# Miniprotein binders against Mucin-6 (MUC6), part 15

Target 1, 185 residues: Mucin-6 (MUC6), of Homo sapiens (Human) (q6w4x9r395to579)
Amino acid sequence: GHCSLEGGSFVTTFDARPYRFHGTCTYILLQSPQLPEDGALMAVYDKSGVSHSETSLVAVVYLSRQDKIVISQDEVVTNNGEAKWLPYKTRNITVFRQTSTHLQMATSFGLELVVQLRPIFQAYVTVGPQFRGQTRGLCGNFNGDTTDDFTTSMGIAEGTASLFVDSWRAGNCPAALERETDPCS

## First folded at step 14 (miniprotein)

Design gt6 (from j21 with E22I R42E K49R)
Fold by OpenDDE base, fold request of step 15:
Structure gt6 (fold): chain B 185 residues (1-185), chain A 83 residues (1-83)
Amino acid sequence: as target 1 above (185 residues)
Amino acid sequence: SDLELRLKREILFLYIELAILIYRAREGGISEDVEELIEEAEELVKRAREALERGDLETAAELLTRAFTLLERAAERLAEEEE
């Protein structure tokens, strides 16, 4: 399954459903029992302009009982809050520079993350087949059905992206705004 | 300025840390004490951002320092409750 966060406000689920939203919050991208130590992948969005529609991805976070990894445009911060030199390696996670503009987080448990740092901060999430039907969050449920990708944290299928996205807020934030998808996304 | 960029970074990380704290609290249940600390910290971060937008870097820095203190207290309290 491939989930992408592109163009600052566009998301494509594991089931290839595209949608767009504007929010300034940390959201759960991926939860799954296949992630060890109650692992979760999060996306951090912030204002990128003056209008409410000017929002963009500014960081991705992997959080578990054992690890906290924050990948932002300028640095990688771990559990102790300090920036780390790359490559950074834990028991089952490695973060390294893939190209001059791309970082990669490789894992031993079937999760891969590629982050484009510039010119636009973008993220690409790949999960193995063992995750099929066992994912939840903004990346969807990876069951081959696009019509139920907007399933909330409470297990309710929503018809709009706003309510869906809001249900996956990690913190306390304003409501997300729904916008039309870009056909080029 | 360099200071402004640093403060923006600190605000970002503080928001992330708050989100993580809230996320953990929701999973295990949040006490009133922890909730109050989080709310106070969030208010300080909001005020810090507003100060930064006004160009008042000194006030922003002060507010962020206080916010970090509250966040640490909240995290400690939550950890104690989870044990």
Scores: ipSAE 0.669, ipTM 0.866, lowest interface PAE 0.7, mean pLDDT 92
Fold by ESMFold2, last read:
Structure gt6 (fold): chain B 185 residues (1-185), chain A 83 residues (1-83)
Amino acid sequence: as target 1 above (185 residues)
Amino acid sequence: SDLELRLKREILFLYIELAILIYRAREGGISEDVEELIEEAEELVKRAREALERGDLETAAELLTRAFTLLERAAERLAEEEE
């Protein structure tokens, strides 16, 4: 399965459902029992211009009880806020530079993350087939059916991306102020 | 200026680290104390962004220093709860 986070806050789920949202928050991108130690992948979005509809990905975070890996445009940060020179390796995770513009996080548990740093910060998530039907978050549920990919954290299928995305906020972030159909400027 | 660039990087760092702390706090059940520290730090970062936008680098730096202190306190409190 493939999930992408591309410029302009565009997302394509593991079931290939595309959507866009406008919010400044950290969101649960992927949760699954297939990730060890209660692992989760999170996406951090921030305002990227003067318009309420201009938001962009600024970081991707992998967290578990054992690991913290923050990939942002400036650096890779791990446990205790320490900036790391690449390559960075743990027992199960390796982060390295593919090119001057791309980083890769490879794992032993079927998760792969590729981050494009320039010209636009983007992320590409790949999971093995063992994740099928066992994912939650912005990347959807990976069950082969796009009609329920907008399933909220409470298990409710929504018809719009906004309600779905808001349910996956990983904090007390302000609700997005933009209209669902008529973004400001 | 070099200071302006450093402050922008500190804002991004705090924005990300506060979000991580919120997530971890929710895994273990957030306490009122930790939630209040995180909320206060988030408000300081918001005010620091506003100060930076108007070119008031000294105010932005002061606010970020206070936000870092609150982040550290929240992280320490959460670590004590996870023990």
Scores: ipSAE 0.661, ipTM 0.828, lowest interface PAE 1.2, mean pLDDT 83
Fold by OpenDDE base, last read:
Structure gt6 (fold): chain B 185 residues (1-185), chain A 83 residues (1-83)
Amino acid sequence: as target 1 above (185 residues)
Amino acid sequence: SDLELRLKREILFLYIELAILIYRAREGGISEDVEELIEEAEELVKRAREALERGDLETAAELLTRAFTLLERAAERLAEEEE
C-alpha cells in the first residue's frame, strides 16, 4: 500500500483515494497493530502563508513506546530531542539520506517512509501486504475500497474530508477545511 | 534573523511535542492535572507565536522557555500516571 502527502495539502490513501484539506495540526497518518510498541505515524501541518488555504506539511513523526523520530526540513530529532547525524539507527528503524533531497526511514516491520525535503516537503508511506485491512488514519484502511476510506477514529464513515481529518487530530487544533482536489495545485 | 529562525523552529517543536503528549494522554486517559498543564503550555506557545509575528523576539523567547518548563512537567506527570 502506498499513501502520499503531496503539494502541501493533498493526500492519496492506501486505496488510492485522493483528497485535499487545509489544517494546522498534527494528524495520525497511520495506526496499525502491525506497528510494534503501539507505533503510529503522524503528519505535522502548519501555515505556509497568510490565508487559511495556505497550509503545508512541515514534519513527519514516528512515535512508539520506545521511539520518537521527528523528520523536518531542517533536522531529524529523536527521543531526547537531540538532532542526530545520519544515518540514525535503532533496533528496527534506520533513517538515512536517500538522495540530496530525500530522506528515508526503513524499518524491519514492513513500514517504509520516504520524505522529500526540497523544494516541497512531501511524504510517501509504504506498508507491506500484512497491513491490508489493518490500518487507520489519514492514509485510510487499505482494504481496496475507496468508499470507506473516510472512516473516523471512532469508526464512523464520513462523506467529507474535513470531519474525517479532524477526527484524526493528535493535538488540540482548529477545524480543518475541505477543498476540492486540484491537480494543478 | 538567526534568532527568529531559531524561535520558529522551537515553536514547531513545541507544537509537535504537545501533540504527542495529548495523543498519549488520550490513548491512556488524561488526568485533569495533565490537561491543565497542557492547556497552559499551549497558551504560552500561542502567545509566543503571536509575539514572534509582532517581531517581539524577546517576549517570544521568554514565553517559549516557560512553555518548555510546563511541557516537561506535563510529560513527567503523564509518565507517572502511566506507571
Scores: ipSAE 0.670, ipTM 0.867, lowest interface PAE 0.7, mean pLDDT 92
Fold by OpenDDE base, fold request of step 15:
Structure gt6 (fold): chain B 185 residues (1-185), chain A 83 residues (1-83)
Amino acid sequence: as target 1 above (185 residues)
Amino acid sequence: SDLELRLKREILFLYIELAILIYRAREGGISEDVEELIEEAEELVKRAREALERGDLETAAELLTRAFTLLERAAERLAEEEE
């Protein structure tokens, strides 16, 4: 399964369903029992302009009982704010520079993350076949059915991206917006 | 400036940490004490961002320091409640 976060506000689920939203919050991208230690992948969005429709991905976070890894455009931060030099390695996770503009988080449990730092901060999530039908979050449920990808954290299928996305917010944030706006924002 | 960039990074970090804290709290339940600390911290971060935007780096730095303190306290309290 491949999930992508591109263009600042575009998401393509594991089931290849594309959608767009505008929000300034931390959202759950991926939850799964296949992730060890109650692991979860999160996406951090912030304002990139003056309007509410000008939002962009600014960081990706992997969180578990054992690890906390924040990948931003400028640095990789672990634990309680400690910046790390790459490569960074834990028991089952390695973060390293793939190219001059790309970072990669490789794991031993079937999760791969590639982050494009420049010119646009974008993220690409890959999960193994063992994750089929066992994923939750903005990346969908990876069951081959695009019609139920907008399943909320409460297990309810939503018809709109905004309600779906809002259900997966990690923090206290304003409601996400679903607008057709300038693709450059 | 270097200071401005540092403060921006700290703001981002605090927002993320607050989100993580809230996420954890929702999983296990949140007490009024933790909730209040989170709300106070969020307010400080918001004010820090506003200070940064108007170029008041000193005020921003001060507010962020206070926010970090509250965040740590909230995390500690939550950890105690999870025991």
Scores: ipSAE 0.673, ipTM 0.867, lowest interface PAE 0.7, mean pLDDT 92
Fold by ESMFold2, last read:
Structure gt6 (fold): chain B 185 residues (1-185), chain A 83 residues (1-83)
Amino acid sequence: as target 1 above (185 residues)
Amino acid sequence: SDLELRLKREILFLYIELAILIYRAREGGISEDVEELIEEAEELVKRAREALERGDLETAAELLTRAFTLLERAAERLAEEEE
C-alpha cells in the first residue's frame, strides 16, 4: 500500500482516496499492530503562508517505544532529539540519502518512508501487504474500500475530510472548526 | 542573517519535539504537571515566533532558551512517571 503527503496539504490514502486539509498540528499518519514496539508515523504541519488556509508538511516522525526518528524540512535527521549523520542504522531501521533531494527510511517490518526534501517537502509511505486492514490514521485503513477511509480515531466513518483529520490530532492544537477551512477539507 | 536562520531552525525543532512529547504523555495518562510544562513551552515558542517576525532576535533567542529548558524538564518528568 502507498500513501502520499504532497504540496498544498494533499494526501492520498492507502486505498487511493485523495483529500486535502488545512491545519497546523501534528497528526497520526499511520498506526498498526504490524509496527513493532507500538510504532506510529506522525505528520507535522505548520503555516506556510499568511492565511490559515496555507499549511504544509514540515516533518515526519517515526515513534515507538525504542525509536524517535524525526526527518524535518531543514534536512536534519534526529534520533531521540540528537542530530545524526547519514546513513543512520538501528537493528530494524536504516535512514539514508537516496538521492541529493530524497531521504529513505527502510525497515525490516514492512514500512518504507521516502522523503522529498526539495523543492517541496513531501513524504511517501509504503507498507507491505501484511498491513491490509490493519492501519489507522491519515493514510486510511487499507481495507480496499474508499468509502470508509475517513474513519475517525473513534471508529466512525465520516463523509468529510475535516472531521476525519481533526480526530487524528496528536498535539496541542485547536480544532479546524475554530478557523476557516475549505468545504472539501 | 545567520542568527535569524538558526532561530528559525530552533523554532522548528521545538515545535516538533513538543508535539512528540505531548503525544507520549497522553498515551501514559498525562500528569497535570507535565501538561503544564509542555503548554508553557509551547506558548514560549509561539511568542518566540512572533518576536522573530518582528525582527526582535534577542527576545526570540531568550524565549527559545527558556522553552528548551521546559522541554527538558517535561521530558525528565515524563520518563520518571513511565518507570
Scores: ipSAE 0.696, ipTM 0.851, lowest interface PAE 1.1, mean pLDDT 85

## First folded at step 16 (miniprotein)

Design pb41 (from gb6 with E27Q)
Fold by ESMFold2, fold request of step 19:
Structure pb41 (fold): chain B 185 residues (1-185), chain A 112 residues (1-112)
Amino acid sequence: as target 1 above (185 residues)
Amino acid sequence: DIREEVKKLLEEARKLIEEAKKAGDEQAVWLLEIAVRLLEEALKTGDPERISYALLFLSMALITAAEKLGDPKAVELLEKAQELLRKALEENNPELIKEAIKLIKEAAELLG
């Protein structure tokens, strides 16, 4: 399974459903019982263009009870707030460079993340087959059906991306509609 | 030729994977298998930068194994190799890559 965050604001789900959104928030990309220690992969978006409503990906976060690994567009990798030399490892996660522009996070539990740092900060999520039908978040549910990939955090299938995306906000953020009416958001 | 030296190091890394499997060292197996894949990919390109990143990873995988075995000389050699590889990347200096490979091979012999 592949999910991608490209072009600053474009997402393609594990079931190949494309969509675009803008919002200044941290969103849940992927949750699954296959991730140990209540793990979740999150994406951070922030303002990027002349329009105050345009946003782009600025960081990816893997959060569990053991780790908070942040890979940000400033090319710094931290775990639990501490900057790390690459290559870096924990017992079951490693982060390293393959090239000057690409970082990879590999795990022993079937999650892989590749981050393109330049010229545009982009992320590519790969999960093993054990995740099929067991994912939730912005990357969709990985069940082979694109019609229900917009399932909200409350379990409601939506026809539009905006309600779906807003339901996956992690933390306190303004609703997308409120931000779109505010020139500074 | 750096590519020939990397091919020899790949053979040694594969041998160390088999030894780690016999010893039940699951983390070493996992990290060394990643290192082998990274070196194989780097060889396809012949790019000194990709080779250097792959060797940095291999060095970390071997440090992990060396620490579990309690071999501080292997750790020291591998840390020196990482310093050389970071410098090679900063300076675009392939001679530092050759020197790092020598240190990695010496460390691998201590671990095998």
Scores: ipSAE 0.789, ipTM 0.919, lowest interface PAE 0.7, mean pLDDT 87
Fold by OpenDDE base, fold request of step 19:
Structure pb41 (fold): chain B 185 residues (1-185), chain A 112 residues (1-112)
Amino acid sequence: as target 1 above (185 residues)
Amino acid sequence: DIREEVKKLLEEARKLIEEAKKAGDEQAVWLLEIAVRLLEEALKTGDPERISYALLFLSMALITAAEKLGDPKAVELLEKAQELLRKALEENNPELIKEAIKLIKEAAELLG
């Protein structure tokens, strides 16, 4: 499954459902029992302009009971809150540069993350087949059905992205705006 | 020729993967496999930048193995290699890459 966060406010789920939203919060991008130590991938969005509709991805965070990794445009911060020299590794996670503008997080448990740092901060999430039907969050449920991708954290299928996205907020943030748009446009 | 030297390192890395498998060091296998892929990708373009990053990763992977094996000399060599590679990236100096490769090869031999 491939999930993409592109263009600042565009998301394409594992099931290839495209949608757009404008929010300034941290959202659960991916949760799964396949992630060890209650691991979760989160996306941090912030204002990128003067208008409310100008929002963009500013960081990706992997958080588990053992690890915290924050990937932003300017730095990679780990558990101790300090920027680390890359490549970085733990028992089953590694973060490294492939190029000056591309970072990767690789794991031994089937999660892969590619981050484009510039000119636009974008992220691409790949999960192995073992994750099929076992994912939740903004990247959807990876079950081959696009019609139920907007399943909330409470297990309710929504018809629009707004309530879906809001249900996956990781903190107290304003409600998101949403519009169905092809992320490739 | 950096490309040729990288190819040699690639072969050594593959051998070390097999050894790591025999030793049951799953982490080493995992990391070295990533290193191999990075090196292969870098070789497709021959981009010194990509090569440098791939070698940085390889060095890290080998350090991990060296620490488990209790070979401080290998660790030292690889840390020096990483330093050279970082400088190579900053200065855009391919000669530093060549020097780093020498150190990595030496370390790999110690680990083999």
Scores: ipSAE 0.819, ipTM 0.924, lowest interface PAE 0.6, mean pLDDT 94
Fold by OpenDDE base, fold request of step 19:
Structure pb41 (fold): chain B 185 residues (1-185), chain A 112 residues (1-112)
Amino acid sequence: as target 1 above (185 residues)
Amino acid sequence: DIREEVKKLLEEARKLIEEAKKAGDEQAVWLLEIAVRLLEEALKTGDPERISYALLFLSMALITAAEKLGDPKAVELLEKAQELLRKALEENNPELIKEAIKLIKEAAELLG
């Protein structure tokens, strides 16, 4: 499954459902029992302009009981709160640069993350087949059905992106604005 | 040239993967496999930048293995290689890449 966060506010789920939202919060992108130690991948969005519709991805965070990795445009910060020289590795996670503008997080448990740093901060999440039907978050449920991708954190399928996205907030943030568009258009 | 030297390192890395498998070092296997893929991708274009990043990763992977094996000399060589590679990236200096490769090869020989 491939999930993409592009153009600042566009998301394409594992099931290839595209949608757009505007929010300034941290959201759960991916949670799954296949991630060890209660692991979760999160996306941090912030205001990029003067209007509410001007929002962009500013960081990606992987958090588990064992590890915390924050990937932003300027730095990679790990458990000790210090910027690390790349490549970085733990028991089952590694973060490294492929190019000056592309960074990757690879794992031994079937999660891959590619981050484009410039000119636009974008992220691409890949999960192995073992994750099929076992994912939750903004990237959807990876079950081959696009119609139920907007399943909330409470397990309710929503028809619109706004309630779906808001349900995956990791903190107290304003409600997200919804616009359904094709990120490739 | 750098491409030829990287190809040699690639072969050495593949050998070390097999050794790591025999030793049961799953982490080393996993990391070295990534290193191999990065090197292969870098060789497609011959881009010094991509090569440098791939070699940085290889060095890290080998350090991980060397630490488990208790070979401080290999670790030292590889850390120096990483320093050179970072400098190579900053200065866009291919000569530093060549020097780093030499150190990585030496370390790989110690680990093989």
Scores: ipSAE 0.844, ipTM 0.935, lowest interface PAE 0.6, mean pLDDT 93
Fold by OpenDDE base, fold request of step 19:
Structure pb41 (fold): chain B 185 residues (1-185), chain A 112 residues (1-112)
Amino acid sequence: as target 1 above (185 residues)
Amino acid sequence: DIREEVKKLLEEARKLIEEAKKAGDEQAVWLLEIAVRLLEEALKTGDPERISYALLFLSMALITAAEKLGDPKAVELLEKAQELLRKALEENNPELIKEAIKLIKEAAELLG
């Protein structure tokens, strides 16, 4: 399964369902029993302009009971708040520079992350087949059915992205917008 | 020729993977396989920058193995190689890459 965070506010789920949102919070991208130590992949969005529609991805976070790995748009990689030189490795996670513009996080448990640094900070998440039907978060449930990708953290299927996205907030943040607001409306 | 030297290292890395498998060092296998893929990709273009990044990763993978085996000499060689590679990236100096390769080869021989 491939999930992408592109263009500042666009998401394509593992099931290839595209949607957009404008939020300024940390969101859960991926939770799964297949991730060890209660692991979760998260995305940090922030305001990039003056309007509510100007939002962008600013960091990706992998959080477990043992690690908090942050890859930020300034190319700094930290674990548990400490800056790490690349290539960096733990027992089952490694973060390294692949090219001048791409960082990668590889794991021994079937999760891969590619981060494009320029010109736009973007992220691409890949999970192995063992994750099929066992994922939850903004990247969807990876079951081959796009119609149920907007399942909230409480297990409710939503018809719009806004309520779906809001349900996966990791903190107390303002509600996300589904689309750009027309100034004339 | 850097490419030829990298090809030789690639073969050595593959051998070390087999040895790691026999030893049951799953982490070494995992990391070295990534290193091999990175080296292979770098060789497709011959880009010194990509080669340097791949060699940095290989060095890290070998350091991990060397630490488990208790070989401080190998660790020292590989850490020096990483320093050279970082400098090579900053200065765009292929000669530093060649020097790093020599150190990595020496370390690999110690671990084999």
Scores: ipSAE 0.852, ipTM 0.938, lowest interface PAE 0.5, mean pLDDT 94
Fold by ESMFold2, fold request of step 19:
Parts: sequence; C-alpha cells; structure tokens
Structure pb41 (fold): chain B 185 residues (1-185), chain A 112 residues (1-112)
Amino acid sequence: as target 1 above (185 residues)
Amino acid sequence: DIREEVKKLLEEARKLIEEAKKAGDEQAVWLLEIAVRLLEEALKTGDPERISYALLFLSMALITAAEKLGDPKAVELLEKAQELLRKALEENNPELIKEAIKLIKEAAELLG
C-alpha cells in the first residue's frame, strides 16, 4: 500500500482515493495494530502564505511509546527532541539520506517513509501487505474500497474530505477550510 | 577505481549477510540488506554523492555488527570512514571516498 502527500495539501490514500484539504494542524496519517508500541505516523501542516487556503506540509512525525521521530522541512531529524546525525538507527527504525534531496525512514515492521526535501517538501508512505484492512487515518483504511476511505476517528464514513480530515486532528487546532476556499476536490 | 572497489564491498557485504543469517542476527541482516540495495542503486548511477550516502549507511550497519561482537577496532575504523565520507560530501572530493573504502574493507575483514 502507497499513500502520498504531495504539492500543496494533496493526499492520495492507500486505496488510491485522491483529495485535498487546507488546515494548520497535526493530523494522524496512519494508525495500525501492526505498528509496535502504539505507533502512529502524523503529518504537520502550516500556513505557507497569507491566504487561509495556502497551507503546506512542514513535517512528518513517527510517534510511539519509545520514539518521537520528527523529519522537518528544515532537513533536521530529531528523536525525542534530540537532533540526530544521519544515518540514524534505533533497534527497528533507521533514517538516512539516499540523495541530497531525499530522506528515507525504513523500519523492520513494514512501514517505509520517503521524504522529498526539495524542490517541494513531500512525503510518500509505503506499508507492507500485513497492514491490509488494518489502517486508519488520513491515508485511509487500506481495504480496497474507496467509498469508505473517508472514515472518521469515530468510525463514521463521510462523503466529504473536510469532516474526515478534521476528525483526525491530533491537537486543538482550527477546522479545515476546504468548504470555503477549495476551488476543486 | 571507486566503482570496482564498491563492487568488491558489495560481495563482502553479501557474505556478511549470510553469516548474520546463520547466527540469527536479525538486525544485522536487516541493515546490511538495506546497505546492499543502496550500493546497488548508487552503482547504477555512478554518482559519487549517492555512493557516499550508501557507504555511510554501510558503515553504520557494520558499526552495529561490530558493537555486538565487541570489536572496538572495527568501530574505530568505521567511524573514521564516516568522517571521511561526510567530508567528501561537503567538499565534493572523491579521493576521500577511496580512503573511506579502504577503512571499511579493513573493518569488514576484522568482522569476517
């Protein structure tokens, strides 16, 4: 399964459902029982201009009981708040550069993240087949059915991206502005 | 020739993977397999920068193995190789890559 965070706030789910949203929050991309230590992958979006509709990805975070790995647009990687020299490893996670423009996080539990640093900060999530039908968050549920990929954190399938995205906020932040400023979805 | 020396390192890394599999060292297998893939991709391009990043990763994988085996000399060689590779990247200096490869080969022999 592949999920992507591209351009402005464009997302493509594990089931290939595209959408976009505009928000300034931390959102849960992926939760799964396949991630050890209550792990979750999260995305941080912030305002990139003066308009309410101008937001962009600024960091990706892997959070578990053991680690809080932050990969930010300033190209700094931290774990639990401490900056790390690359390549970096824990027992089951490693972060490294393939090129000057791309970072990769690889794990022994079937999660892989590739981050394009330039020209635009973008992220690409890959999960192994053991995750099939066992994911939740902005990347969808990976069940082969795009009609229920907008399932909220309360288990309700929504027809629009904005309510779905708002339900996956990981902090107290303003609601997404898709309804007001999105000229297309 | 840096490219030829990297091919020799790949063969050594594959042998170390098989040794790690026999010993049940799952972390070493996992990291060394990533290193092999990175080196193979770097060779396809011939790009010294990609080669340097792949060798940095290989060095980290070998340090992990060396620490488990309790071989501080191998760790020392590999840490020096990483220092040279970071400098090679900063200065765009491929001669430092050759020096790093020599240190990595020496460390791999100690671990073999």
Scores: ipSAE 0.784, ipTM 0.917, lowest interface PAE 0.8, mean pLDDT 87
Fold by ESMFold2, look of step 17:
Structure pb41 (fold): chain B 185 residues (1-185), chain A 112 residues (1-112)
Amino acid sequence: as target 1 above (185 residues)
Amino acid sequence: DIREEVKKLLEEARKLIEEAKKAGDEQAVWLLEIAVRLLEEALKTGDPERISYALLFLSMALITAAEKLGDPKAVELLEKAQELLRKALEENNPELIKEAIKLIKEAAELLG
């Protein structure tokens, strides 16, 4: 299964359903019982252009009970708030550069992340076949059926990307999301 | 010829994977298998930058194995190799890559 986060806030789900959204929040990209220690992959979006509606990916976060690994567009990698020299490892996660423009996170539990740092910050998520039918979040449910990939965090299949994406916001969104909805902004 | 030196190092790394399996060092096996894949991909291009990143990863994988075996000399050699590789990347200097490969080979001999 492949999910991509490309420039202009474009997403393609594990079931190859493309969509676009605009938002300035942290979103749950992938949750699954296949991720150890209540792990989740999250995507951070922020304002990126001159238009108030233009947003782009600025960081990818892997969060579990043990780790908070942040890969940001400023090319800094942290775990639990501490900057790390690359290549970096934990027991079951490693983060390294493959080239000057691409970072990779590999895991022993079937999750792989490739981050293009330049020219545009983009992310490519790969999960092993054990994840089929076992995923939730912006990358969809990986069941081979694109008609229910817009399933919200409450289990409701929506027809629009905006309602679907909003349901996957992680925690309290920053004031930047409120600015994007301000009629004066 | 950096490519030929990397090919020889790959053969040594594959032997060390088998030794790590016999020792039950699952993390070293996992990391070394990634390192082998990265070096194989880098060799296809011949790009010194990709080779340097792959060698940095191999060095980390070997440090993991060396720490479990309690071999501080191998760790020292591999940390020096990583310093050389980071410098090679900063300066775009393939001679530093050759020096790093020598240190990595020496460390691999201590571990195998």
Scores: ipSAE 0.768, ipTM 0.912, lowest interface PAE 0.8, mean pLDDT 87

